# VHH binders against RCC1 domain-containing protein 1 (RCCD1): the designs that were tried, part 26

Target 1, 376 residues: RCC1 domain-containing protein 1 (RCCD1), of Homo sapiens (Human) (a6ned2)
Amino acid sequence: MAEERPGAWFGFGFCGFGQELGSGRGRQVHSPSPLRAGVDICRVSASWSYTAFVTRGGRLELSGSASGAAGRCKDAWASEGLLAVLRAGPGPEALLQVWAAESALRGEPLWAQNVVPEAEGEDDPAGEAQAGRLPLLPCARAYVSPRAPFYRPLAPELRARQLELGAEHALLLDAAGQVFSWGGGRHGQLGHGTLEAELEPRLLEALQGLVMAEVAAGGWHSVCVSETGDIYIWGWNESGQLALPTRNLAEDGETVAREATELNEDGSQVKRTGGAEDGAPAPFIAVQPFPALLDLPMGSDAVKASCGSRHTAVVTRTGELYTWGWGKYGQLGHEDTTSLDRPRRVEYFVDKQLQVKAVTCGPWNTYVYAVEKGKS
Short names: E, the ipSAE of ESMFold2; O, the ipSAE of ESMFold2 at other seeds; V2, 0.75 times the mean of E and O plus 0.25 times the DockQ between their complexes.

## First folded at step 9 (VHH; framework vhh_7sr4_2)

Design s5 (from q1 with S30D; at its last look DockQ between E and O 0.17; V2 from the best seeds 0.00; counts 0 for: pae E 13.3 > 2, placed apart)
Fold by ESMFold2, look of step 9:
Structure s5 (fold): chain B 376 residues (1-376), chain A 124 residues (1-124)
Amino acid sequence: as target 1 above (376 residues)
Amino acid sequence: EVKLVESGGGLVQPGGSLRLSCAASGFTFDDYAMGWYRQTPGKQRDLVADISSSGSTKYGDSVKGRFTISRDNTKNTVYLQMNSLKPEDTAVYYCAAEFSDYGLPWTEDEYDYWGQGTQVTVSS
């Protein structure tokens, strides 16, 4: 990890508000495009209409429907209605600020509070792979919410190391590798086998005995990755974001689903995932309320995941990027606007001999950090 | 559970103005994108306008500059102000809603909820 090769950020997908996603202009970018040359970006946080970039030197810059900059920024987290910023304060405490997105960084924040940082000596300068970023506060005893009350305490015994917010739900990964979920559940995104909401963090019983290393939350779906590289995924699948068969996706032409005319909202027939036909119409899954194991092509091990509103991205241990789900803005990175209900490798990085190290999705776009492969 | 109720449709002469409203209930209105679509008999629905939870707007090409979408979160209502109406604007206008924390839906296939529709007729 020391002496890492030079890296760059790439972007693709929706950019209709002028957010810096790639080198061109337009409504969307269909293939990975390099972001700003010569800038040491260490955090990208994207909403639908704007993106926040944090540099290693502590500069925060906004691109898209919001513009502005601020210094001494330790972290930022963007949602469509609100921008959260963690900045150095006057003393040892950090300052958490919440800004209205339309006027972010101009005038006064909507709300601000001093927060106790974690011990400084444990910070990793590469930060992107480290758990404990916003929305989880550095103290790991609270998180920031995009709606009031903005400061949300967590029970101290949870010992959170990562927290991710989807559109209506939350996922928490604790220090022991256990996963908790709460919030809205009407799309199965909580993973408890029901569609009921949960007011308080609830342990995912289906994952007991496994040690999870990462969680990701999308619009209405959820992902976690185990220490051994297995992917567990659950929630809403109408756009293929779980990599399970859908009613209306036939973009690769290998399934019978192209010609299916059946319409079921409550999932009356479920037999298997795609690719194993037995002479009947391919099964489809609209909602998966329990964690499902997902195998990547070639048996690849996952190390990182990120979710947008209706798509999923995964980084493998060998530096490959796989994407799937809704792709009509080009956010899957395959040089087209095809949606997928199965994982597909983003060939741009393989073709350029790049190893992907990090991915972060906005609702309708994807940002990727990649480095050159070693010479051998 | 969820209800979207359109009102304000009717008969108007070319060049006139009309204001549609859509009252919403059964969800947290502030968190939803709202849209207006229209359909003439035998045609597919066309985007008229939509507005995100934060107020960002998108318009169909044929109505840009003539129609204005707005929302009042205290009344859970979205409005469509229609000016300089043409006979081609004759259609049933539908209100639609979709969760908006992640921006505006791009196609009508992404909207969860639809109203019953209100008729707008522009004729001499």
Scores: ipSAE 0.000, ipTM 0.277, lowest interface PAE 13.3, mean pLDDT 81
Fold by ESMFold2 at other seeds, look of step 9:
Parts: structure tokens; C-alpha cells; sequence
Structure s5 (fold): chain B 376 residues (1-376), chain A 124 residues (1-124)
């Protein structure tokens, strides 16, 4: 079919260690810029100081504070201290490696293991056929962690489909569309209505009856997207990363009250009102410990989400990109360094007639895959 | 609701000492990096000192060895001990707060909250 057209990766936000992020100049990029490598990139995984790129030909390339390359790579996942790499082994089995990020792939990995889908347990339930999505391993029976122990088994009954790691927590999406969370909870990022930590995966009861299609974990916040395109978001909001009202964030100033978006917290109605100019205090939310429904402008349906340390990015069904949260490195892609507590469309892609297909956020930057809209 | 209130400024002779305090409210203090900046009229703000939530410190070159930043998480307060004061230390000193992301470079653009400032004047 003729619907396939070449795509390109774009980058914006922090690049102060020389990460390739479009131009690759200075400490930050404020507008989406095409990556200049001309390489057929199929995976991007970014940490604060470096970015890992995987090509369709199986080459892993590091850019930034670490600069190196390796072959036979199926997937990579970057954290600031550790790089996980899934590679083809000598036989049909895959090899999971964990490298110190500073090693730049030189010498020996810290740890390595062949991935054997049948050797680990009594029964291996039929899993999702999604390959190459670290930190979840291809067998969906384990994941890789940047903190020892690096290989972490998952209970077989979980039937994981997606797993995302934030700075202190984890989100798991199962085959039935249920969401589990565990780890640190001090900022409400687990979504259970408390700030308590959870050592083991715990089902998000507030989402029961809904079928989720995507999860994303940020520094201290969490997002999931339903199969019908609804966004549920929770956790820390001091920088507007939940698109819920904050004390001091507003579009172009203090008095943006007339553009209030209806926000729900477990079925409640939350409205943002004008600031001191109208004499009434506006409500604000610093921490949201239960999933809140978030509406995009114009009621657009979401299909993908990704989170950095303090920002959120969402791709719509029609190929638009919305960003919000902390923006002082330009990681929101709006040609400025303004932070936002409401979703804003990244106009660059609309202006260039591009459809956004994927987004992946590093802690302080954003990478986007987009294709040209059809000309017919 | 978020407030940073500086105190401890004043007039002092060269070679003297002052201790500035910044009382914080409206956020979980333990999670925030705290900093002190100073400004004279018509000039950009200069870093004086900052301290991360984990206790790591950084100092401006002109104050290194003379000033000490510290924090007391039980009082939600950050302090700046200023010793061996010189006339060039005369400025308005501002307290600032930002959620600490551990390992990120700090600039004045990263700080979310600022106090109103306290005047320090060093004159003989």
C-alpha cells in the first residue's frame, strides 16, 4: 500500500552535554528540529546527559556525555547511570546487557543474561507479541531496572503488555488494560489516593471498568490513555505537569482564567478562575493522588503519551502533539521557555503539515517521530 | 500560599558578619533546593550560594570561603552565614526555591519561587 512515507525524528529541549537534538548547538533547543544524522532511527531513549539511538539496521549510537556505538542491537533503554541493551546473541536467543553509562559501551557490561522465554517458571502465560520495548523484556515475564537487581521477574499472572519507569515508581499495563503501580508515592504518583509507597504491584482501583491502552511515567507523575482516547493523569503538579491548576503558571501571564479547562478528580469538577485581578482566589492542585480525567483542547482523542521529569507529551489520533508542564529548557516545543499548566499544541508540526506518530521524552527534552501528511 | 521570607539584613562594617535567614512555607521543604542570589541596581542577579535537597552546595566565586549556606529542615529555613564582608557584597539578597532534580545544573532560570529580598549594606 502507498500509505507508507518516510518519517523523521525531531528533538527539542535540553542538550547541554552535546546530545544530538536537531542543531546540536548550545544548551537547549526551543523549537522542534529534525535530527541531522540521516540515519534510519527506530528507537530513541534519552536520559538527562545522553541519548541512545537504535537504527533499523541494529546499530546503537550514543550522543552526549557518553559517545559510543555497538552493533546487533534490538532495543536500548537509557537512564542517567545505566544503559540497558537488548542484543542478538550467538544463537536464536537475545542477550540483555546492562552497562555503566559512563563506559560508553567500552569494555565489559556490568551484567548480562540470555533471555530464555521458557526456562524461568512453571508456566508462562501467553503474552503480548510486542517486541523490543524495554524496560519490559520480550517475554513479558521480567523487566530491567536501573537499580540492582537489574533483572526483575514479574508474576506470570500479570500478563504485562507495557511497563514504564519513572524516577521512583513503576507503571504496568496488563493484557486486559488494567494498570498497576508500585514504588515511591510521596508525590501521589502511584494513584491510590495515598502518599504511601508500595513495594509490590498494586492495581489502580479507580480505573476499574476502563480499558487502558498506554501508560507513561514521569519523574513524579503518571499518565494513562484509554482505548477510547481519554487521558488520566496523577501525581505531582507543582510545575503544571498534570495540566491541573497551579499557583503561578498561566499562559502569557497571571490572568488566563477565561480559558479554563474542565478537570475532574475521581468524578469531581475542577475549574480554574482568574487570578488577583478579579479579586477571587483560583483553586490549585499541588498533588493529585487519584487519576484525574484530562480533556485536550477541542476534545481530541489521545493515543500515545510520554513523560519527562516535569513535563508531559501526548499524541492525538489525528497526529497532533500536545505538551505541558515545566518548559524552561524549551522541552515543550513552543519556541519559548514558558512552563504551562494546560495542554498546548506544538504548532511546528501543524505548520509543516506533519503527522506525529510517536513521542519519547527524556527528563528535560522531547523527541518526536513524524511523517508528512498525504498530498492526495 | 507559597512564601519565602528573608530576614537578617542590615548595615555592617567591612570585615563584619551577618546571618541571613529564609523561612519557607507552602511546599514540602525537604524536596526543594534552596538558593541565595544578590543584585545591585542595574546589574543582573548573581549566584551567591545554593544547597540541594541532599545537601550539596555551590558558591559564587566572589564569596567562596567567606559565605556558608545551610538548611534546617525542621524549621523549613535556609541560612546564609556571611563572614569577612566587603563593600562589594552590598546588594539586595534574594532567597529562591526549586524542586531538586539531583544532578542538574542550577541557574536562576530554574528557580520556581523567589522571596522579596533583604538589603545588605557594607559601609565604613
Amino acid sequence: as target 1 above (376 residues)
Amino acid sequence: EVKLVESGGGLVQPGGSLRLSCAASGFTFDDYAMGWYRQTPGKQRDLVADISSSGSTKYGDSVKGRFTISRDNTKNTVYLQMNSLKPEDTAVYYCAAEFSDYGLPWTEDEYDYWGQGTQVTVSS
Scores: ipSAE 0.005, ipTM 0.418, lowest interface PAE 10.0, mean pLDDT 81
ESMFold2 (binder alone), look of step 9: mean pLDDT 82; pTM 0.826

Design s6 (from q1 with S30D K58Y A97R; at its last look DockQ between E and O 0.26; V2 from the best seeds 0.00; counts 0 for: pae E 8.2 > 2)
Fold by ESMFold2, look of step 9:
Structure s6 (fold): chain B 376 residues (1-376), chain A 124 residues (1-124)
Amino acid sequence: as target 1 above (376 residues)
Amino acid sequence: EVKLVESGGGLVQPGGSLRLSCAASGFTFDDYAMGWYRQTPGKQRDLVADISSSGSTYYGDSVKGRFTISRDNTKNTVYLQMNSLKPEDTAVYYCAREFSDYGLPWTEDEYDYWGQGTQVTVSS
């Protein structure tokens, strides 16, 4: 393994409330832009109108519609109306606070509770007490919800390792690599083969026999990544966020995701119709209620995933970033506003000789941590 | 059918004030962010101000400190109070419905919605 390389955070997509995504002003950023240098950010949590940044030194800073700051913060999780913050408490316990987002961390939180810290930190094997795993609480016995009651207990036998919240559902990854889902299911986002809601965590039977390493929840879709680098994806696909054929893009005739987008030497765009069937229309999938296996180009293995409201981002083992889905704010990072129903590599990082190490999506934007490629 | 109707534009002297209104109908107003944009001939529309469903605001640099966006969810109306107007504020001002926030499902329409615009002219 090579010497640690200097890294930076990059942002792209919607910034119409002044969220930091680079140096520009306006509504959106179409190409990855570096965030302010010299800030040691370890957690990014983005909502629609604001983004929370947590540094390794414990500083929390809000950018966008809310612009406050606070100290002694270990972790933050942003939703549009509420900001959850994990801070050092008055004793050995951590303090979970829930703030009205517009308060900008001024005054008093709406709610606060001491929480039991983890007995031994796995997320930071060097023993540092830096940003962690919200919305899953450090004890792994509860999670924070953006809707009251804010503290939501989990059955201890679940042995939760990761928990992600979409707009209407939850995904839980347990210590054995099993996945549970619950909440709203009307877009197939629970992955049980039905559109029925689930009030309690329910095991995804379709993934039995597989060991998952990562989960991600979008607005109304879900992703998990296996320990061997396979991607399973399910839920709503009206914008191509599952990388499955979608009617909306096919009906445009100009943005069909199965069409290869090629450039002539003069920079003009060339389109071709996908599908090799003998004149039969290609199938379109609006909702996928079962996990579907997704192959990345060149057989690349995935290690991390993140979802926005209607887009998906995946980091490969070799440090490449792939994005797909709704792209009208530039949140796919391809220097345009094209939506896609197939994975496309974000060439900016390849062109800059950067390895992507982390991705986190807000509803309509994308934040990426990348380091310079180095000797290994 | 989404409808956005701007009003309140007109001719005003430099240093003057105007209040623009945008009456909204055809959607659940409380669930959406709203924005004001402006356009001069031959240029693309620039964001002037946005306001979230919960009332959080953002302003473009050229208007910050002079303009105030607000909303009245009881009347389904967004306002733009424009003070200390300058000749460079001359433009057609458009009201826009932004996409819904993270916690609400998007509507069947996936594009931004614009009003017809109202002309603001700042000159003596």
Scores: ipSAE 0.012, ipTM 0.378, lowest interface PAE 8.2, mean pLDDT 80
Fold by ESMFold2 at other seeds, look of step 9:
Structure s6 (fold): chain B 376 residues (1-376), chain A 124 residues (1-124)
Amino acid sequence: as target 1 above (376 residues)
Amino acid sequence: EVKLVESGGGLVQPGGSLRLSCAASGFTFDDYAMGWYRQTPGKQRDLVADISSSGSTYYGDSVKGRFTISRDNTKNTVYLQMNSLKPEDTAVYYCAREFSDYGLPWTEDEYDYWGQGTQVTVSS
């Protein structure tokens, strides 16, 4: 039997407000760097200017443009101006608080409400199932929004188990593995084949018949991972965040070319850019409004995904980390500031004989939990 | 549509000061980080300063301590106060809207996130 050593968190990308990734202002971290040794972090939630860390002992700590600490914290979720905190109470109830980020958790929250877990029926064959992490509330009947009203009810029949917020949209994974999206759609991030906004959760019919295990939402893109390890991805691709060919990489100091736009049968837009290199049109995809299947190198199966504003990170079943998209703050973790429209493995973890177990992206940075490989 | 209009540039001697303004319209200003960038002919744009939606500021090393970015959400305006100007600060300065990093606003963004620029010339 293999032994496994305790894990650690690593960070890379933008840390110019003094987030724990760097030693000072104006710094970017281009290769994974370990976070504080000896802390028992169970949740990382990052915005552009600050990061919230929650320990298993219930300590919340802020790093970056906001600093401060609080106890009895079960979960936290950071947006740029507002921090949502779920505090443990003396009983089964929890207290949801919304704080102004600059308050550093001093004084009074902007808003607070007690949350009671969903009542259980006696016919629950597997015992009590608890809701996922923020922004989904423990009752699984509401989520927290960074803008008022902070408490947003969900229809009872949705039976949410995961909810993720992008910059302008939401993704919900239900108990049956179905995916719903709503919010802004102008960049194809809702996955319904149109650019129309949706006021209410709408089922992604293109994914029917598949059981999804994970969802992630970025600035203007969306990803989900099936229980069999397949990746489906859709939305905006001007930075290569879908791992589809993009013009932005070609315009990184190379050529200027004539554009032409066509539509595929699946509704995606194909643009063709002619360049001086070979004279033939070079297709690229600016918007993918339907879920597209994405293959990782070597046929690797995905188990986890996370999205930043313009980048995507995926963890494989064998503990590898792949990143792609906009990388000019070093948030792809490849020791450079290169943007990519293809998945690339982050070699740091392989070189250090680490298995990646979790990833969470801030808008312009990436946090990774990894463990040492045990004895072979 | 998104519109950013810079003003306040001009010719100034070394050691002098200028204040740039960027008037923003066509989007929910409070939801976005804003930045100032500068470009000299033949070079790529360099970050000068950023300000988050919550007011946190970040400066490039060459301007830290001399420049101050600020925003006025009631006027949808971002400012860059430039003090102790050096000839190396000569450039076209651009105001930019950064990518949104919070909320589910039902707003439309167009890919016109830069202003037209304002020239700053520092010469003795």
Scores: ipSAE 0.045, ipTM 0.490, lowest interface PAE 7.1, mean pLDDT 81
ESMFold2 (binder alone), look of step 9: mean pLDDT 79; pTM 0.787

## First folded at step 11 (VHH; framework vhh_7sr4_2)

Design t1 (from q1 with D109Y; at its last look DockQ between E and O 0.08; V2 from the best seeds 0.00; counts 0 for: pae O 18.3 > 2, placed apart)
Fold by ESMFold2, look of step 11:
Structure t1 (fold): chain B 376 residues (1-376), chain A 124 residues (1-124)
Amino acid sequence: as target 1 above (376 residues)
Amino acid sequence: EVKLVESGGGLVQPGGSLRLSCAASGFTFSDYAMGWYRQTPGKQRDLVADISSSGSTKYGDSVKGRFTISRDNTKNTVYLQMNSLKPEDTAVYYCAAEFSDYGLPWTEYEYDYWGQGTQVTVSS
């Protein structure tokens, strides 16, 4: 019995290549706008110039700098140069295809391989129903990379459940709720207290004893959400994407600032700005190399997170959406182009009596799935 | 402290050449798009050239084919080679920096940091 009210997807932020974010024209949308009403979309994956939409019925459609459609699609993952598509085959195996974005879904893929879930013994108590979404493969023994070699094996001991890629780093959530990171670290995005790169997955020891339910990777920052609804966030903060004080939001245009660097007890780099005439400098945090606990307003619990290149979005247990960070293209959804270094609720959904169920950020935009709140 | 310091401006005859330099400090240079803009008094700054963190370039229509932007990440410096100079190129030239998303250039309206400018004068 389909008695629940229908849901819809909404988009906001950058759309300068014609990416579908709503009904408006131009290069950006500042308020959430409904899109694709009545279509049962189960995956949105957005790159800077194009967005991939996958329906529950297996239809893939591209919008923006890339166009086209395909069937039998189980999942898709978009990066600026590369589209990964997981397609259903006639048997139990799936076909992973990697396409150059500019010619996606036309002619031949750059690369394709049949993928099979790893065999497990009958006594395995951790049989998951699904290993997660791309870029993690269904077998959880490999992931797709936007650069060759496209197929990247994972050690079986990791037991990956979720994997997210930022611009230069990776986050992996394992079956036990532990978090690993690797790749570039020069903005603190690995969360190990240093700015050093890591060639191999490395456990975030600062999160030991906690069970994480969700990870999200931004351009150069990282987020995870615990099963109890706590948010941990680390990495680059020049645009306020960590919800920590940032220099950019104190900028007065042509004002010249003097800054100094200090280290906090948690290893974060604290910088202060101020001239001789301003007296004591105001603190700001450019880089946070350890996970920092972030409280949402009113102590709301988080259940989902997604990151763009320089912004962060979180869905709460009660269906509210909070965004913060870089907002100059309207990707925060607050009807303006203001950047924020603190979480702010997107009031559009509250005003429309909508409950947010999912969020997916592209680098400079945000896509949201929301359902009408029930009567009673 | 973020600093962008331009140099290399001066007086040149029409048809001549100049090379501008912008030395950068106070941020991770290799992560930033860099650009050159020019301005005459009372007018908006106009794009001359951009170069992304990955080396992709973009030029204003009036300078394409005559000017070349380049960068040296080991010296934290961006350059503008200006050839076949015309009197219309007379302006103050400014260096700018912005975080380069995915190796693509930022628009000139999104730059976070600006230099103080260097004068280029082309006169007969």
Scores: ipSAE 0.006, ipTM 0.331, lowest interface PAE 10.1, mean pLDDT 81
Fold by ESMFold2 at other seeds, look of step 11:
Structure t1 (fold): chain B 376 residues (1-376), chain A 124 residues (1-124)
Amino acid sequence: as target 1 above (376 residues)
Amino acid sequence: EVKLVESGGGLVQPGGSLRLSCAASGFTFSDYAMGWYRQTPGKQRDLVADISSSGSTKYGDSVKGRFTISRDNTKNTVYLQMNSLKPEDTAVYYCAAEFSDYGLPWTEYEYDYWGQGTQVTVSS
């Protein structure tokens, strides 16, 4: 009816391997550019050198350092060295394949296994509320890893709904809205108040009592969004990817000999450097090991988030896109290469009267699905 | 396209010197730690030298006092000056890059990017 309008995918940021990301020429796109691939795309999964596009018709297309295509694809998940593909088979089982990214889907996969795509018991109570996309498998009983063993079981008691992999860690959102993390923690990306690694999924106690609707994992930072639209963010902030004050706002930049370390109320480390213009130190946050509440400008509620290696993107309930963090390839979408330690709205979509519906970040680029705003 | 391009390798006699260069592009060079590693046939890659984004250096035990790593952020280049070369220094030398972890002490780097390598041969 009144909200029946075509959508389009847009891309910006790094495209130096020939990834489809706007007009296609050059190494970087600094402003959102429409993709010509059309409106049939239902999944975008980007690595730093290539992007996988899955269409509703089941076609998988690779763009960038790997160029290839395959059919009968239900889902794909790209990492720099490995591409995971979930294919529909003629029977009830799906086929999970793991490909070397350089193979461009030629030859044989490194590994393949039949997996059960349907619900297994009572931990999948509603069909439309069932588990999401790769790397979480359809049964929500395992996930695919870019490192062997590629098939990694999950305890059924976790009742996973969403799973996201960062460069060294994992985030899991369960059916009750609780968040678990595990993996490397050296940058505080696990959110437990320490820098220690965790071998097994560990509940984020700091988020107890809140119901989370979305998780996103970056290179070394983590984000989740509550059902009420609040953003919680933690991990490494060297590039401003947490939207917290960065070292570059301190008077003495990178001088370690002049730093003093202080622990604030949420367990994060606050560092101060000397040499302020008026003699006062300028605080910054290098690592935030507990979830921190982040307010967007204009009091907007968030509904979706995605992270690259060192940048963060969120979509608001009203269809606005905010980005922040490392921006030197133009992946923030602000028509420049400025890095930011505060959320900034991507004005392109507002200026074009578009509502952003989805965002997915590669390590150094950003892909966005947007639709035309309804008529007055 | 992120590229690390090594140059300056070649054949030298024992006691000679070479300077390796690694030109970097496709990322903000000044934010990255840079390193040199070497590999001989049948062995894993060994650390030769690392240099942080702020210029702090670390060397492998076998090259201390003979090799010097340096960087020029205006030319996006890291260098390895190799003096008093020995036949044991014969290897393929690789340039590597990793984002610097500000605020934490570095003892080792997990490198994200690697060059194609340049051959250094020390023989008479």
Scores: ipSAE 0.000, ipTM 0.157, lowest interface PAE 18.3, mean pLDDT 80
ESMFold2 (binder alone), look of step 11: mean pLDDT 81; pTM 0.816

